VH-VL binders against q9h9l3. Designs and how they scored, part 295

Target 1, 176 residues: q9h9l3
Amino acid sequence: PRKMVAIDCEMVGTGPKGHVSSLARCSIVNYNGDVLYDEYILPPCHIVDYRTRWSGIRKQHMVNATPFKIARGQILKILTGKIVVGHAIHNDFKALQYFHPKSLTRDTSHIPPLNRKADCPENATMSLKHLTKKLLNRDIQVGKSGHSSVEDAQATMELYKLVEVEWEEHLARNPP
Key: E = the ipSAE of ESMFold2; O = the ipSAE of OpenDDE; V2 = 0.75 times the mean of E and O plus 0.25 times the DockQ between their complexes.

## First folded at step 14 (VH-VL)

Design Da8 (framework fv_amlenetug; at its last look DockQ between E and O 0.86; V2 from the best seeds 0.00; counts 0 for: grease 19.6 > 18.9)
Fold by OpenDDE, look of step 14:
Structure Da8 (fold): chain C 176 residues (1-176), chain A 120 residues (1-120), chain B 108 residues (1-108)
Amino acid sequence: as target 1 above (176 residues)
Amino acid sequence: EVQLLESGGGLVQTGGSLRLSCAASGFTFSNYAMTWVRQAPGKGLEWVSGISYSGEYTDYADSVKGRFTISRDNSQNTLYLQMNSLRAEDTAVYYCAKVRYWGSGSFDYWGQGTLVTVSS
Amino acid sequence: EIVLTQSPGTLSLSPGERATLSCRASQSVSDNYLAWYQQKPGQAPRLLIYGASTRATGIPDRFSGSGSGTDFTLTISRLEPEDFAVYYCQQRYSFPLTFGQGTKVEIK
């Protein structure tokens, strides 16, 4: 059995009008929820929108932030060979400019048994916040400070664990 | 081996200016954020200022905002702290420190410090 | 700013004893952003623990860090003569970066 990690990234806006989503924070936790990686990251381009309301990122966080190229190398080292769990994880990989093998990827936003368990339509895309509240009875992404990528990564892992056995069996029978 | 060597400290009058330097070696200087931390005689540690790896982002303690300027020359592997309008309460040993990017962003290497004494 | 309060102010112990140092934050701090430093007289601080619980390179295993949220602890399992010094906790969770006021571990 492969080791499993959960990832969550926060992005800021770069490029013209801040429409480019650039990685500004990345958190990775192991199966137990222990933090393996949590760093602020400096995009290669000037930040025009910190998106603080959602990202929790502020200008001050960029003072000690890790350059993107360096951070990317560190993160990929952690992810390589592992099953990577995330929520809407394609956004995280896009920001990382890296795509993990599909067979080793688990996206909690696209797991029908998870939605079923939460009394949601199986084919609907539910938010991490909603699923966490329904299935874990826990409130995340509250307050005015924005999201906590560590908290979100931990929640994502816990959600996946609820359906891990069923889903892994499904994937074994139906390889992506 | 990582080395940080501060210089530029000394005696200065109130209202005067001083420029500190920190020469770095033993690591890729341009890849790491740097910080200044000071310690008044017989007191604890106080964060003064930080600067990102490229120098684009800086921040300061409220006690020094508007008076101190942190900068760096990556081509010379040198960190600077320009101190203007110095006050008696600025008297301290000033340390430059390297930021660690793996784990916590803590300060994994420190210089020996340089003493700044501000007198009336 | 996040205020870090260390306790006790002074800890008087003998070599071989266990030392427990506390660092309390005024608000919750992610454990990955909490560090501990050691400073001996006339020397620069030295990083002991980062990420609340990870020992820095070259740090003996008698040093350990633990805690989460607002409460963090540095433990020295068996004090050596060279361990008598001042210890500081530090957070980088938010700016301005802040240190605790320090705990002095002195020989009894």
Scores: ipSAE 0.627, ipTM 0.860, lowest interface PAE 0.8, mean pLDDT 94
Fold by ESMFold2, look of step 14:
Structure Da8 (fold): chain C 176 residues (1-176), chain A 120 residues (1-120), chain B 108 residues (1-108)
Amino acid sequence: as target 1 above (176 residues)
Amino acid sequence: EVQLLESGGGLVQTGGSLRLSCAASGFTFSNYAMTWVRQAPGKGLEWVSGISYSGEYTDYADSVKGRFTISRDNSQNTLYLQMNSLRAEDTAVYYCAKVRYWGSGSFDYWGQGTLVTVSS
Amino acid sequence: EIVLTQSPGTLSLSPGERATLSCRASQSVSDNYLAWYQQKPGQAPRLLIYGASTRATGIPDRFSGSGSGTDFTLTISRLEPEDFAVYYCQQRYSFPLTFGQGTKVEIK
């Protein structure tokens, strides 16, 4: 594997009481932070809770949104065969109803050298916001208008670059 | 070959109504969001209304909200615009357009348009 | 509401010349939500560029788009006779969807 991308998703509430998290936006960036994909996505089932405070999703975004089935196909074509970087990435893959090989998956929420650089316990689950502030001196997810999945994906890639050489060597010695 | 064919335009008096239709072919209509864009004579483009692939979500420009209704019949591959309480400022060529996915609201195919003229 | 201001209003050039058309947004727009259209008299608009810089299917490579934030540019490297038309930028970053007022590229 040689190409690397970062992904971040935003979710809305579907199902009973709006408790099921369904994909409503996905952003993918390349190694240099250039946007490869950034689309609003219309879940196949009724949206009960837009979760706008965190997701940034409003009903107007759904008018031209890509249907989930089509979006999933587009996203999977981008991800196939690549190293995919994310933060708590299991949630993103769950929303995509997708399996990505563990050997090609990098999760910045669970990289001990990254936590160590941030002066955090090596096995703690740290939020993207806190790691980005501590290690990149950037404030992301500011205010109540919701998160930007482009901003979050770009931050995730920059965080991984801080430990990329060390972590890739570790994984080569310790295959999953 | 994607084709969009508008019809239903014509001359109408202020306060009157028209129903525009747009017949679609050459693509799976029920998978795509659709939109109406208008252009007054000698003027630029103005977004009017959009509708999601299933019809569940709609939105309108402030200038037409409450007067126009967008709808679709996926079994007939047809997009509609019901235009009520027409005003002189609604005089325009009305285009239907297909939303392009992986282009976030870009409109990749357009009909040739239908002229609506509102006179007093 | 995001206002898109295009400049110049009219660009008078000869075939073979390079055309540079500007679109300035009243507030920042994500590149992914900026598009350019061409419209010839009596015709519907035609999508040229989406995502600020990606050519739509069938668009010749003499058309290119660039820019980010508030400042976007459409460039036609060598004007051909068929390129004399009105060009519109469009954003869908923020509702309502808006178009620029247009730049007319006319034969000198």
Scores: ipSAE 0.723, ipTM 0.871, lowest interface PAE 1.2, mean pLDDT 91
ESMFold2 (binder alone), look of step 14: mean pLDDT 92; pTM 0.939

Design Da9 (framework fv_amlenetug; at its last look DockQ between E and O 0.62; V2 from the best seeds 0.00; counts 0 for: pae E 2.1 > 2)
Fold by OpenDDE, look of step 14:
Structure Da9 (fold): chain C 176 residues (1-176), chain A 120 residues (1-120), chain B 108 residues (1-108)
Amino acid sequence: as target 1 above (176 residues)
Amino acid sequence: EVQLLESGGGLVQTGGSLRLSCAASGFTFSNYAMTWVRQAPGKGLEWVSGISYSGEYTDYADSVKGRFTISRDNSQNTLYLQMNSLRAEDTAVYYCAKVRYYGSGTFDYWGQGTLVTVSS
Amino acid sequence: EIVLTQSPGTLSLSPGERATLSCRASQSVSDNYLAWYQQKPGQAPRLLIYSASNRATGIPDRFSGSGSGTDFTLTISRLEPEDFAVYYCQQRYSSPLTFGQGTKVEIK
């Protein structure tokens, strides 16, 4: 079986009016929740909006941040050949300017059995915070410090594990 | 071999100014963030300031904000710390250190330090 | 700021013994942002461990780091004479960057 990792990224706003989402932090954990990667990342363009209340990113984090090109190389090396789990993961890949093969991607925001287990409509898009609370009885993304990408990646992995067997069987019968 | 060599330390009166330099060699200086860390006599380590690889981003400890300025000249492979309005509590050995960002982002190389003594 | 509290303040041991040093953070810190340094008298600090558990280049395997969240540990499996020094933990998870107050490992 292929190795599985979970990824979560934090983005800041760059470009005109800060509307471009640029990668500012990336966290990757393995199946057990161990951190494989967690770095602040320096976007190639000037940051207009740190989006701190959500991202947790502050200007000071950019002092020792890894340049985007270098970080991207490190991250892609980790992801290559693995099943990658994330929540609304298309945003993470977009920020990375990288798209993982669909057959090796697992998006917990689009797994009907997971929503069913949480007593949510199967076709609804539920937040990571909500699913984590309902299924893991854990509060994430609390406080004023913004999100923790490590915490979110770990939660994402744990959520997926709840439906892994069923979902992998489904995908085997219905390959994307 | 990575080398960091601090200079500019010495005796200065309270309220005075001093400019420290750190000459770097043995690595691509412009690719790495740098930091200043100080150590008062007989005390522990205190982070003072940091600067990104390009110099665009800087950060300071509250104890030195508004008084100290970190800068760098990548063409000269040199890190600087301009210290103004010096106080007795600024007396310390000042180390420049290279930041490791390829993994942990920790200080992987240190200079031998330069002593700054602030007297009344 | 994140306060790192090291314990004990002083550890008196003999060569060949096992040393266990603790570093407790006032709030949760990702292990990738926790490091350990060694400082001998009259010398600059030297990086020992980064990312909580990775040995820096040239560091002997008798040094190991572990921990997560708020509790981190540096272990010296078998003390050598040259290991008697002051050890500091450090975090870069948030600004300001902070060090622990240090643990002195001295010869008994």
Scores: ipSAE 0.622, ipTM 0.852, lowest interface PAE 0.8, mean pLDDT 94
Fold by ESMFold2, look of step 14:
Structure Da9 (fold): chain C 176 residues (1-176), chain A 120 residues (1-120), chain B 108 residues (1-108)
Amino acid sequence: as target 1 above (176 residues)
Amino acid sequence: EVQLLESGGGLVQTGGSLRLSCAASGFTFSNYAMTWVRQAPGKGLEWVSGISYSGEYTDYADSVKGRFTISRDNSQNTLYLQMNSLRAEDTAVYYCAKVRYYGSGTFDYWGQGTLVTVSS
Amino acid sequence: EIVLTQSPGTLSLSPGERATLSCRASQSVSDNYLAWYQQKPGQAPRLLIYSASNRATGIPDRFSGSGSGTDFTLTISRLEPEDFAVYYCQQRYSSPLTFGQGTKVEIK
């Protein structure tokens, strides 16, 4: 069987007025929630807006951060050949400047059976925080110090496990 | 083979200045964050300062903030520590260290150190 | 600031014995953010363990690290003559980076 990982990223603002989202942290966990990768990443261009309230990234995290080019190589090596689970995962792949095969991608923001379990409209895009509270009885992203990408990746994997059998069968019958 | 060679240590009076240098070879210097760590005689290790691979981001221990300046020249593969307003408690061996490729924030290669002695 | 407290201050043992060194953090540190270093007299420190449990390149398998949260351990399964040295733990979870005060492992 093909191995499965979950990923979550935090971004900072670069470019004019800080409107470009650039990768500044990435966390990857295995099926059991064990951390396989968790590093701060220094974008190749100047950081204009740390977005700390959401990202948790501060200037001091960048001093020892891994350069983007090196971090990207490390991350892609882990992702290659695996089923990758994320929440609104397109944003993570965009920040990595990477495309993962759709057949190996699972996005917990777009799984109708998961919304059904949460007693939400099947086609609604639900936040990770909301789904985690309703389905796992856990509060994530608490406080004003920003998100934890490890916490978010772990929650994403646990949410996927709730619908894994049903959704993998659905995808086998309906290849993306 | 990674090599880090510190220089510029010596005897200096309180209030004086010194500039430490660290010449790097055996790796792509411009890809790596660098740090200074010191050790007073008979004491443990104390982190002093760090600098990102590009030199854009720096950080300092509270004990040296405002007096010490870390910098780098990636074209010459050299790390620097400018030390001003020196005090007796700055007496230590100063090590240059390379931040690790994986598990960043740990130090996988160290120089042999240079001794700074501050006397009145 | 995260304070790392090592115990014991000195550990007196004979070659061939098992050494267990402790590092306690003042607040939780994930195991990805803790390292162990060895320093022999007159030498620079060398990295032994990174990310709490991973041996650095060239480190013998008699060295192992474990722990999580606030409690971390370095174990030397069978002391060799060259292992009598001072050992430091180090965290990078928050700035400033900090080291423990050291544990000296000496011949009894």
Scores: ipSAE 0.556, ipTM 0.817, lowest interface PAE 2.1, mean pLDDT 90
ESMFold2 (binder alone), look of step 14: mean pLDDT 91; pTM 0.932

Design Gb1 (framework fv_fezakinumab; at its last look DockQ between E and O 0.04; V2 from the best seeds 0.00; counts 0 for: pae E 12.7 > 2, placed apart)
Fold by ESMFold2, look of step 14:
Parts: structure tokens; sequence; C-alpha cells
Structure Gb1 (fold): chain C 176 residues (1-176), chain A 120 residues (1-120), chain B 111 residues (1-111)
């Protein structure tokens, strides 16, 4: 039986005008929501915009942050061979400069049964905040401190559990 | 005590330059952006630009591009704003202000201001 | 001309309520940028009064409150006190100007 983890990342602005998104925090939780990894990550280039209202990243977090190359190696060791759950997970993999096998990837932003359970159009791309409030009766991403990648990863795993049996059977019949 | 201490008042002639200083104390100077805001007599507040004390990177309002230079000395926790080719309408109080966040965020700590008078 | 529009003055008697408006556009408040408010007492530097539309920093009494709707924001002061006599400025960010922008200021007179 294959292990399952959920991942969420926070990005800061690098490059000209801070428009490039670079990884600055990554959190990974197991099936029960226990934290397996949670590190601030130092991007390989200068941070122009911390995006703190959304990212939760401040300058002081970078003082002891793990360099990107080292953090990426640690993260990929955890992900290898596992089913990885995320929300709009393409953005997280892009920030990691990595793409996980599709057969082992689960994206809660693209699961029609999950949207149906939330009384949303099946093909709509719903936010993690909206789905979590609707289906788990939980408020996430609140306050001025920005998003918490631990909180978001935990919410993502709980959302997936609501449709796990149905969706895993669907994917077994319809390999990606 | 967290504070910003600015240099004293300046009187200049048109065409000259002025350099205003702002010394930070009570917090880590390189952890926050420093903004500059001016206020002409009897007028409102006008944003001039920012400097990131860590990198020395700057961004200036379009109106001041080419006339303003912001610098810093991290060894003495001091930011500087230099305005060149002064005109009479540059007469204002110039404030430094600490920004807690980048882009669209509040200024939570202000200096007392430096009056710059440009007079023929 | 200030990017954000405020009334030039408002007045009220002690104990009363006053409201100061701040009107922006689609390139600032209407784009979703937050509104901050500053109090400037005579002869002093501005002081942060309200941030992120409605939040009060430590030490600001709850008789000061803020709100935002559409392209406009509002500062309300209840239980008006003599020491509230000051200039009040709203602030936001404008993506078309790539600049922090302020209102023209509102002079509050306590009668």
Amino acid sequence: as target 1 above (176 residues)
Amino acid sequence: QVQLVQSGAEVKKPGASVKVSCKASGYTFTDYYMHWVRQAPGQGLEWVGWIDPDSGGTFYAQKFEGRVTMTRDTSISTAYMELSRLRSDDTAVYYCARGDYTYGYEFDLWGRGTLVTVSS
Amino acid sequence: QAVLTQPPSVSGAPGQRVTISCTGSSSNIGAGYDVHWYQQLPGTAPKLLIYDNSNRPSGVPDRFSGSKSGTSASLAITGLQAEDEADYYCQSYDFSLEAWVFGGGTQLTVL
C-alpha cells in the first residue's frame, strides 16, 4: 500500500519587478496531517518582493533558511514513490523545478466529485479556502500573517480524504 | 526604543542638491524597507520612493526618476535621500518611514521630518 | 490633485460621530489594494491609525474604525474628543502609477 503525502508551498517575488515566483517555504504532511517537513527556503536569487500578505514570508525568515538546492533534495527524497496531494499542485512543482509522475499526483483543484460535494460546478477551479470552508467548516488563510503552508497542506489532505475511495477507483479505471 | 532620527533643516537655492539622512535604532535596519514621503507647506503627503537597506536596491516614483538617489550605510543603520536640480516646488518636509511589507502596505514608523526650503 | 479623494474638512462636537470618506478608482482601491489611515497632529509626523482597511494598531482606541467597499473607504470616529483634532490621510497603492498614493487629507475640527 502506497504512502500518501500532501504538499503546499509559499512563493516570493524575484527577478525584474519581483514578478518571478520563487520557493520560500514548503510544508509536507502525512495522511494523518502530521508534519513531515516544514522549512523556510532561501531562493537562489535576490528577493525583490516578499509578498508577505499572501506568502507569510518576512525578511527575518530568510536569515536561517535552507538554501534552495539543499531543500529541494530533501523534499524530493520525501516525495519519491509516494502519492502527492496538492491544490493547483502544478504551481508547487514549478517552484520546486520538479514534476511528479501524473499517476502519483492528486490535485484537489481538479477533482469533479469534490466540487460536486461542495455544491459547486464540477469543472470549476475552486480555491482551497472556499472548499475548506464549505466541506470542512474550517477557515484557513485568515489574518494578516499570510497563508500557512502547514495549514494549507493539512486542509488539502482532509479534502482529498472526502473523495479518496471514489477518485482512486476512477483513476485505476482511467489511468492518467 | 524604536525610532527614526532625521537630519536638520536645509535651505538651498534652485539648481542645488540636498541630502537628507535617516538613522534607524531599536530594530534590525536591514529587515525593513525605508520609504521617503514629502509634504509641501499646507499640502498633503506624496510618496517619493523606497530603498531596501539589505541589497541597496531602490524604486522611485516616476515624478522623481532621474532627480532622486537613495542610498544607505548599514554599518550605522542610516538611509539617505538626495534630491538634485532643486526647484522652488521641492520645498517640503521630507519624512523617512519604515515599511513593514513590500507593495501596498502601511508605514508603521515615521521620522520627525526634515524641512528643505528652496528659495531664490 | 490627490489620487484618492477626501473631503477637505469635517467637524463635530465632543461625543459625536464623524465619518471621513476616501474615494479611489479601479487602479487602486477598486483593484483590491487595502486602505490605511494616518493621523497627523499639528506640527507632528503622521501616525498609523488604521491598517488593512479596518485593523487598529496597539494603542488606538476602538472609537476609531475603518471600512472599505468597492472603490471607496471610510474612517469613522465616535465619541469625539478634543485631542482628535488633526489631519487625516487615507493611503493605498496604485498599480498604474506604480506608487503609494494618498488622499488630499481631511482637517477634523472638534467644536
Scores: ipSAE 0.006, ipTM 0.503, lowest interface PAE 12.7, mean pLDDT 89
Fold by OpenDDE, look of step 14:
Structure Gb1 (fold): chain C 176 residues (1-176), chain A 120 residues (1-120), chain B 111 residues (1-111)
Amino acid sequence: as target 1 above (176 residues)
Amino acid sequence: QVQLVQSGAEVKKPGASVKVSCKASGYTFTDYYMHWVRQAPGQGLEWVGWIDPDSGGTFYAQKFEGRVTMTRDTSISTAYMELSRLRSDDTAVYYCARGDYTYGYEFDLWGRGTLVTVSS
Amino acid sequence: QAVLTQPPSVSGAPGQRVTISCTGSSSNIGAGYDVHWYQQLPGTAPKLLIYDNSNRPSGVPDRFSGSKSGTSASLAITGLQAEDEADYYCQSYDFSLEAWVFGGGTQLTVL
């Protein structure tokens, strides 16, 4: 059995109009929710919009932030060979310029049994916040200080654990 | 119609540079990576690199690092690949190919290719 | 030289079944990365034939099938037809190289 980790990333806006989403924080937790990685990351381009309200990223966090290339290497080392759980995880991988095997990816935004458990349409894309509230009775991403990628990653892992057995069996019968 | 239209054939001298264009239509340009793949005459396919049209981020094969530059103009849904310091062994048909990052990684759309000939 | 290994050529008579193997390693196919297959007719660009190991895009006949096991993949063509004569390439991703990798290609001849 492969080790399982959950990942969540926070993005800031770069580019001329700040429309480019650049990785500024990455958190990785293990199956038990222990933090394996949590670093602020310095994008290669100038930050135009910190998107603090959502990202929780502030200018001060970038002072000693890990350069993107270095952070990417550290993150990839952790992810390689593992089952990676995330919510809308394609955004995280995109920000990392990384390709993880689909067979080793678990996206909690696209797990019908999870939605069903939350009394949501199976084919709908529900937010992490909503699922966490419905299934874990926990409030995440509250306040105006922005998200905590650690909390989000932990919530993602806990959500997946609720349907892990069923979903893994499904995947075994229906390999991608 | 969903398609990739590439620029015409190029003939270059060794040491020169070539810039190939690839115009996308029929889909959202920024929703897919644009890969570049080349094929030398009578040889197999070789991946050169990709660009994220959304961010402008690029990733090149090690073999081409320092010699290839991929860019894009989102206003006209066009990707560019420039290869410098051309050598005879750079002679190949260069393809642009659309690659997904959300639902799959396969290259599901290809341009017709651009022949680049490098000869003294 | 190619990271993925394919036989350089295969042949079959019309109506026969042929298979093309694609052998990778623990850093690509064996790492869980999916295998895709492309058909390249003479003088044309590659066309996606099989994606994610065994799925057919629209327009691809069901006589084409793909499979993956361990560090290898296979393309099977049943009911071989003259128009199947082409080069076939497998593709995957190699995490050690951080590169998309292709097989060397297999030339299929229909006798």
Scores: ipSAE 0.901, ipTM 0.941, lowest interface PAE 0.5, mean pLDDT 95
ESMFold2 (binder alone), look of step 14: mean pLDDT 94; pTM 0.954

Design Gb2 (framework fv_fezakinumab; at its last look DockQ between E and O 0.04; V2 from the best seeds 0.00; counts 0 for: pae E 13.5 > 2, placed apart)
Fold by ESMFold2, look of step 14:
Structure Gb2 (fold): chain C 176 residues (1-176), chain A 120 residues (1-120), chain B 111 residues (1-111)
Amino acid sequence: as target 1 above (176 residues)
Amino acid sequence: QVQLVQSGAEVKKPGASVKVSCKASGYTFTDYYMHWVRQAPGQGLEWVGWIDPDSGGTFYAQKFEGRVTMTRDTSISTAYMELSRLRSDDTAVYYCARGDYTYGYEFDLWGRGTLVTVSS
Amino acid sequence: QAVLTQPPSVSGAPGQRVTISCTGSSSNIGAGYDVHWYQQLPGTAPKLLIYDNSNRPSGVPDRFSGSKSGTSASLAITGLQAEDEADYYCQSYDSSLEAWVFGGGTQLTVL
């Protein structure tokens, strides 16, 4: 059986006016929430906007950050062959410039049973903060210094566990 | 000049195969994914699949699994798409399109297209 | 049936503003995937017009703009010109199909 990991990424602004999202931190945790990877990542392009109030990324984090090409290789080795859980995970894969097989991807922003447990519309995109507060009675992303990708990845894994048996059985009957 | 140059039009019979080529110039071929998109006469666009020219890895739309093969030759910066067991509804213009994977999912450069006609 | 729904045609007079809608579902635009727009002049290959919902590539006039909300996206063209007469396609990614998906296309006629 395949092992499962959860991923969360933080992005900074590159490109014109800082509107392009580029990977600047990635955290990966295992099923039990142990950290497997947590690195600041130096984008290949000039950083225009650190987006610190959400990303938590500051200039000093980039001084010794792992270059994107190297970090991507490290991350993809961890993800290959595994079920990867994330929240709005297509943004993370886009920032990684990577396509993970859908059959091995779990997106907590789009799991109808999870939304239903939170008394949310089944087909709506729901925030990680909202789901975590409703279903885990836990506050995340509460500080003014940005999000913690480790904390967010751990919360994402715990949310998936709430529906894991039901959703894995659903996917087995209804291959994506 | 940054461009994608495709092979010429093809006429095939049902049951045959066709191989379309796409030569990249003016940029580093292995730095971008190459996508294939087709357009039947008077119809919209349909994505066929992609190849990563660096690794040779491929991914095909489910509709084409088992009938399409994408390859490349990095020494001449050329991607190929081969479609087998052709049917009349495979008649279309086949485009190659570069994915700017710095940004991930948009197609920022297109070939001019290769018309493949399947008729008996 | 195209995965993303666009009106088959739209028309406007020179100088006017027109919009082209692109309606998806929870497995594509509603899942948060970005929307890209392509312009296809008659007899030519598509050309990238808008990427990542609202960004313009170099050389695209600022009278073209895009936006995304919920399960839908919109392309707006202000100051309509005769040269804008073309087919327009929206494009996104669909997680249930594991495929890049296009709208059915919108034929813009400049009156």
Scores: ipSAE 0.006, ipTM 0.504, lowest interface PAE 13.5, mean pLDDT 88
Fold by OpenDDE, look of step 14:
Structure Gb2 (fold): chain C 176 residues (1-176), chain A 120 residues (1-120), chain B 111 residues (1-111)
Amino acid sequence: as target 1 above (176 residues)
Amino acid sequence: QVQLVQSGAEVKKPGASVKVSCKASGYTFTDYYMHWVRQAPGQGLEWVGWIDPDSGGTFYAQKFEGRVTMTRDTSISTAYMELSRLRSDDTAVYYCARGDYTYGYEFDLWGRGTLVTVSS
Amino acid sequence: QAVLTQPPSVSGAPGQRVTISCTGSSSNIGAGYDVHWYQQLPGTAPKLLIYDNSNRPSGVPDRFSGSKSGTSASLAITGLQAEDEADYYCQSYDSSLEAWVFGGGTQLTVL
């Protein structure tokens, strides 16, 4: 059995109008929810919008933030060879300019059995917050202080574990 | 119609630079990576790099690092590849190709290619 | 020289079955990255033929099929036709190089 990790990233706005999403924090947890990585990351471009109410990122977090290139290397080292679990994980990989094998990727936003368990349409895209509340009876992303990527990564992993057996069997029968 | 339209053939001297354009139409330009692949005469395909039209972020093959620059103009859905310090072995057909970054990495759309000839 | 290894040429008579192998390593195909195949007719740009190991885009006949196992992939063409004469390239991603990689290409000749 391959090791499994969950990832969640927070982005800030860069570019002329702040519409470009740049990686500003990345959290990775193992199967048990232990934090393997949690760093603030300094984008290569000037931050125009911290998106604090969502990202939880503030200017002060960037003072000692890890430069993107360095952080990327650290993150990739952790992800390589692992089954990586995330929610809408393509956004995280995009922010990392990284490509993970599809066969080793688990996106909790696209797992029909998970939605079914939450009494949601199987093909609907449900938020991490909603699924976490429905299936784990836990509130995440509350308040106005922004998200916690560690909390989100842990929730993502726990959600996946609920359907792991069924989904892994499905994937085995229907390899990507 | 979904297509990539590339600029015309170029003839350059060694040491010069060439800039090839690739205009996308029929789809949202920023939803896909734009890859560049070249093919020397009678040879195979070689990946040069990609640009994220959304962010402007780029990633180049090591072989071309420091010599290639990829840019984009989102207002006209056009990607550009500039290769500098040209050598004779840079003679090739250069293709732009659309690549997904979400749930598929294949290059599902290709331009017709731009021949760049480098000769003294 | 190519990261993925293909036979330089294969041939077959019309109606026959031919296979083109694509051999990678632990850092690309063996790392779990999918294999894609492209058909390049003479004087034209490559065309996506197979994606994600075994899927056919719209318009690609079912006589084309792909498979992947271990560090290798294979393209099979059944009912070979004259119009199948082309170059075929496999493609994957190499994590060690952080690059998309192609096979050296296989020239298919229909006898």
Scores: ipSAE 0.908, ipTM 0.945, lowest interface PAE 0.5, mean pLDDT 95
ESMFold2 (binder alone), look of step 14: mean pLDDT 94; pTM 0.953

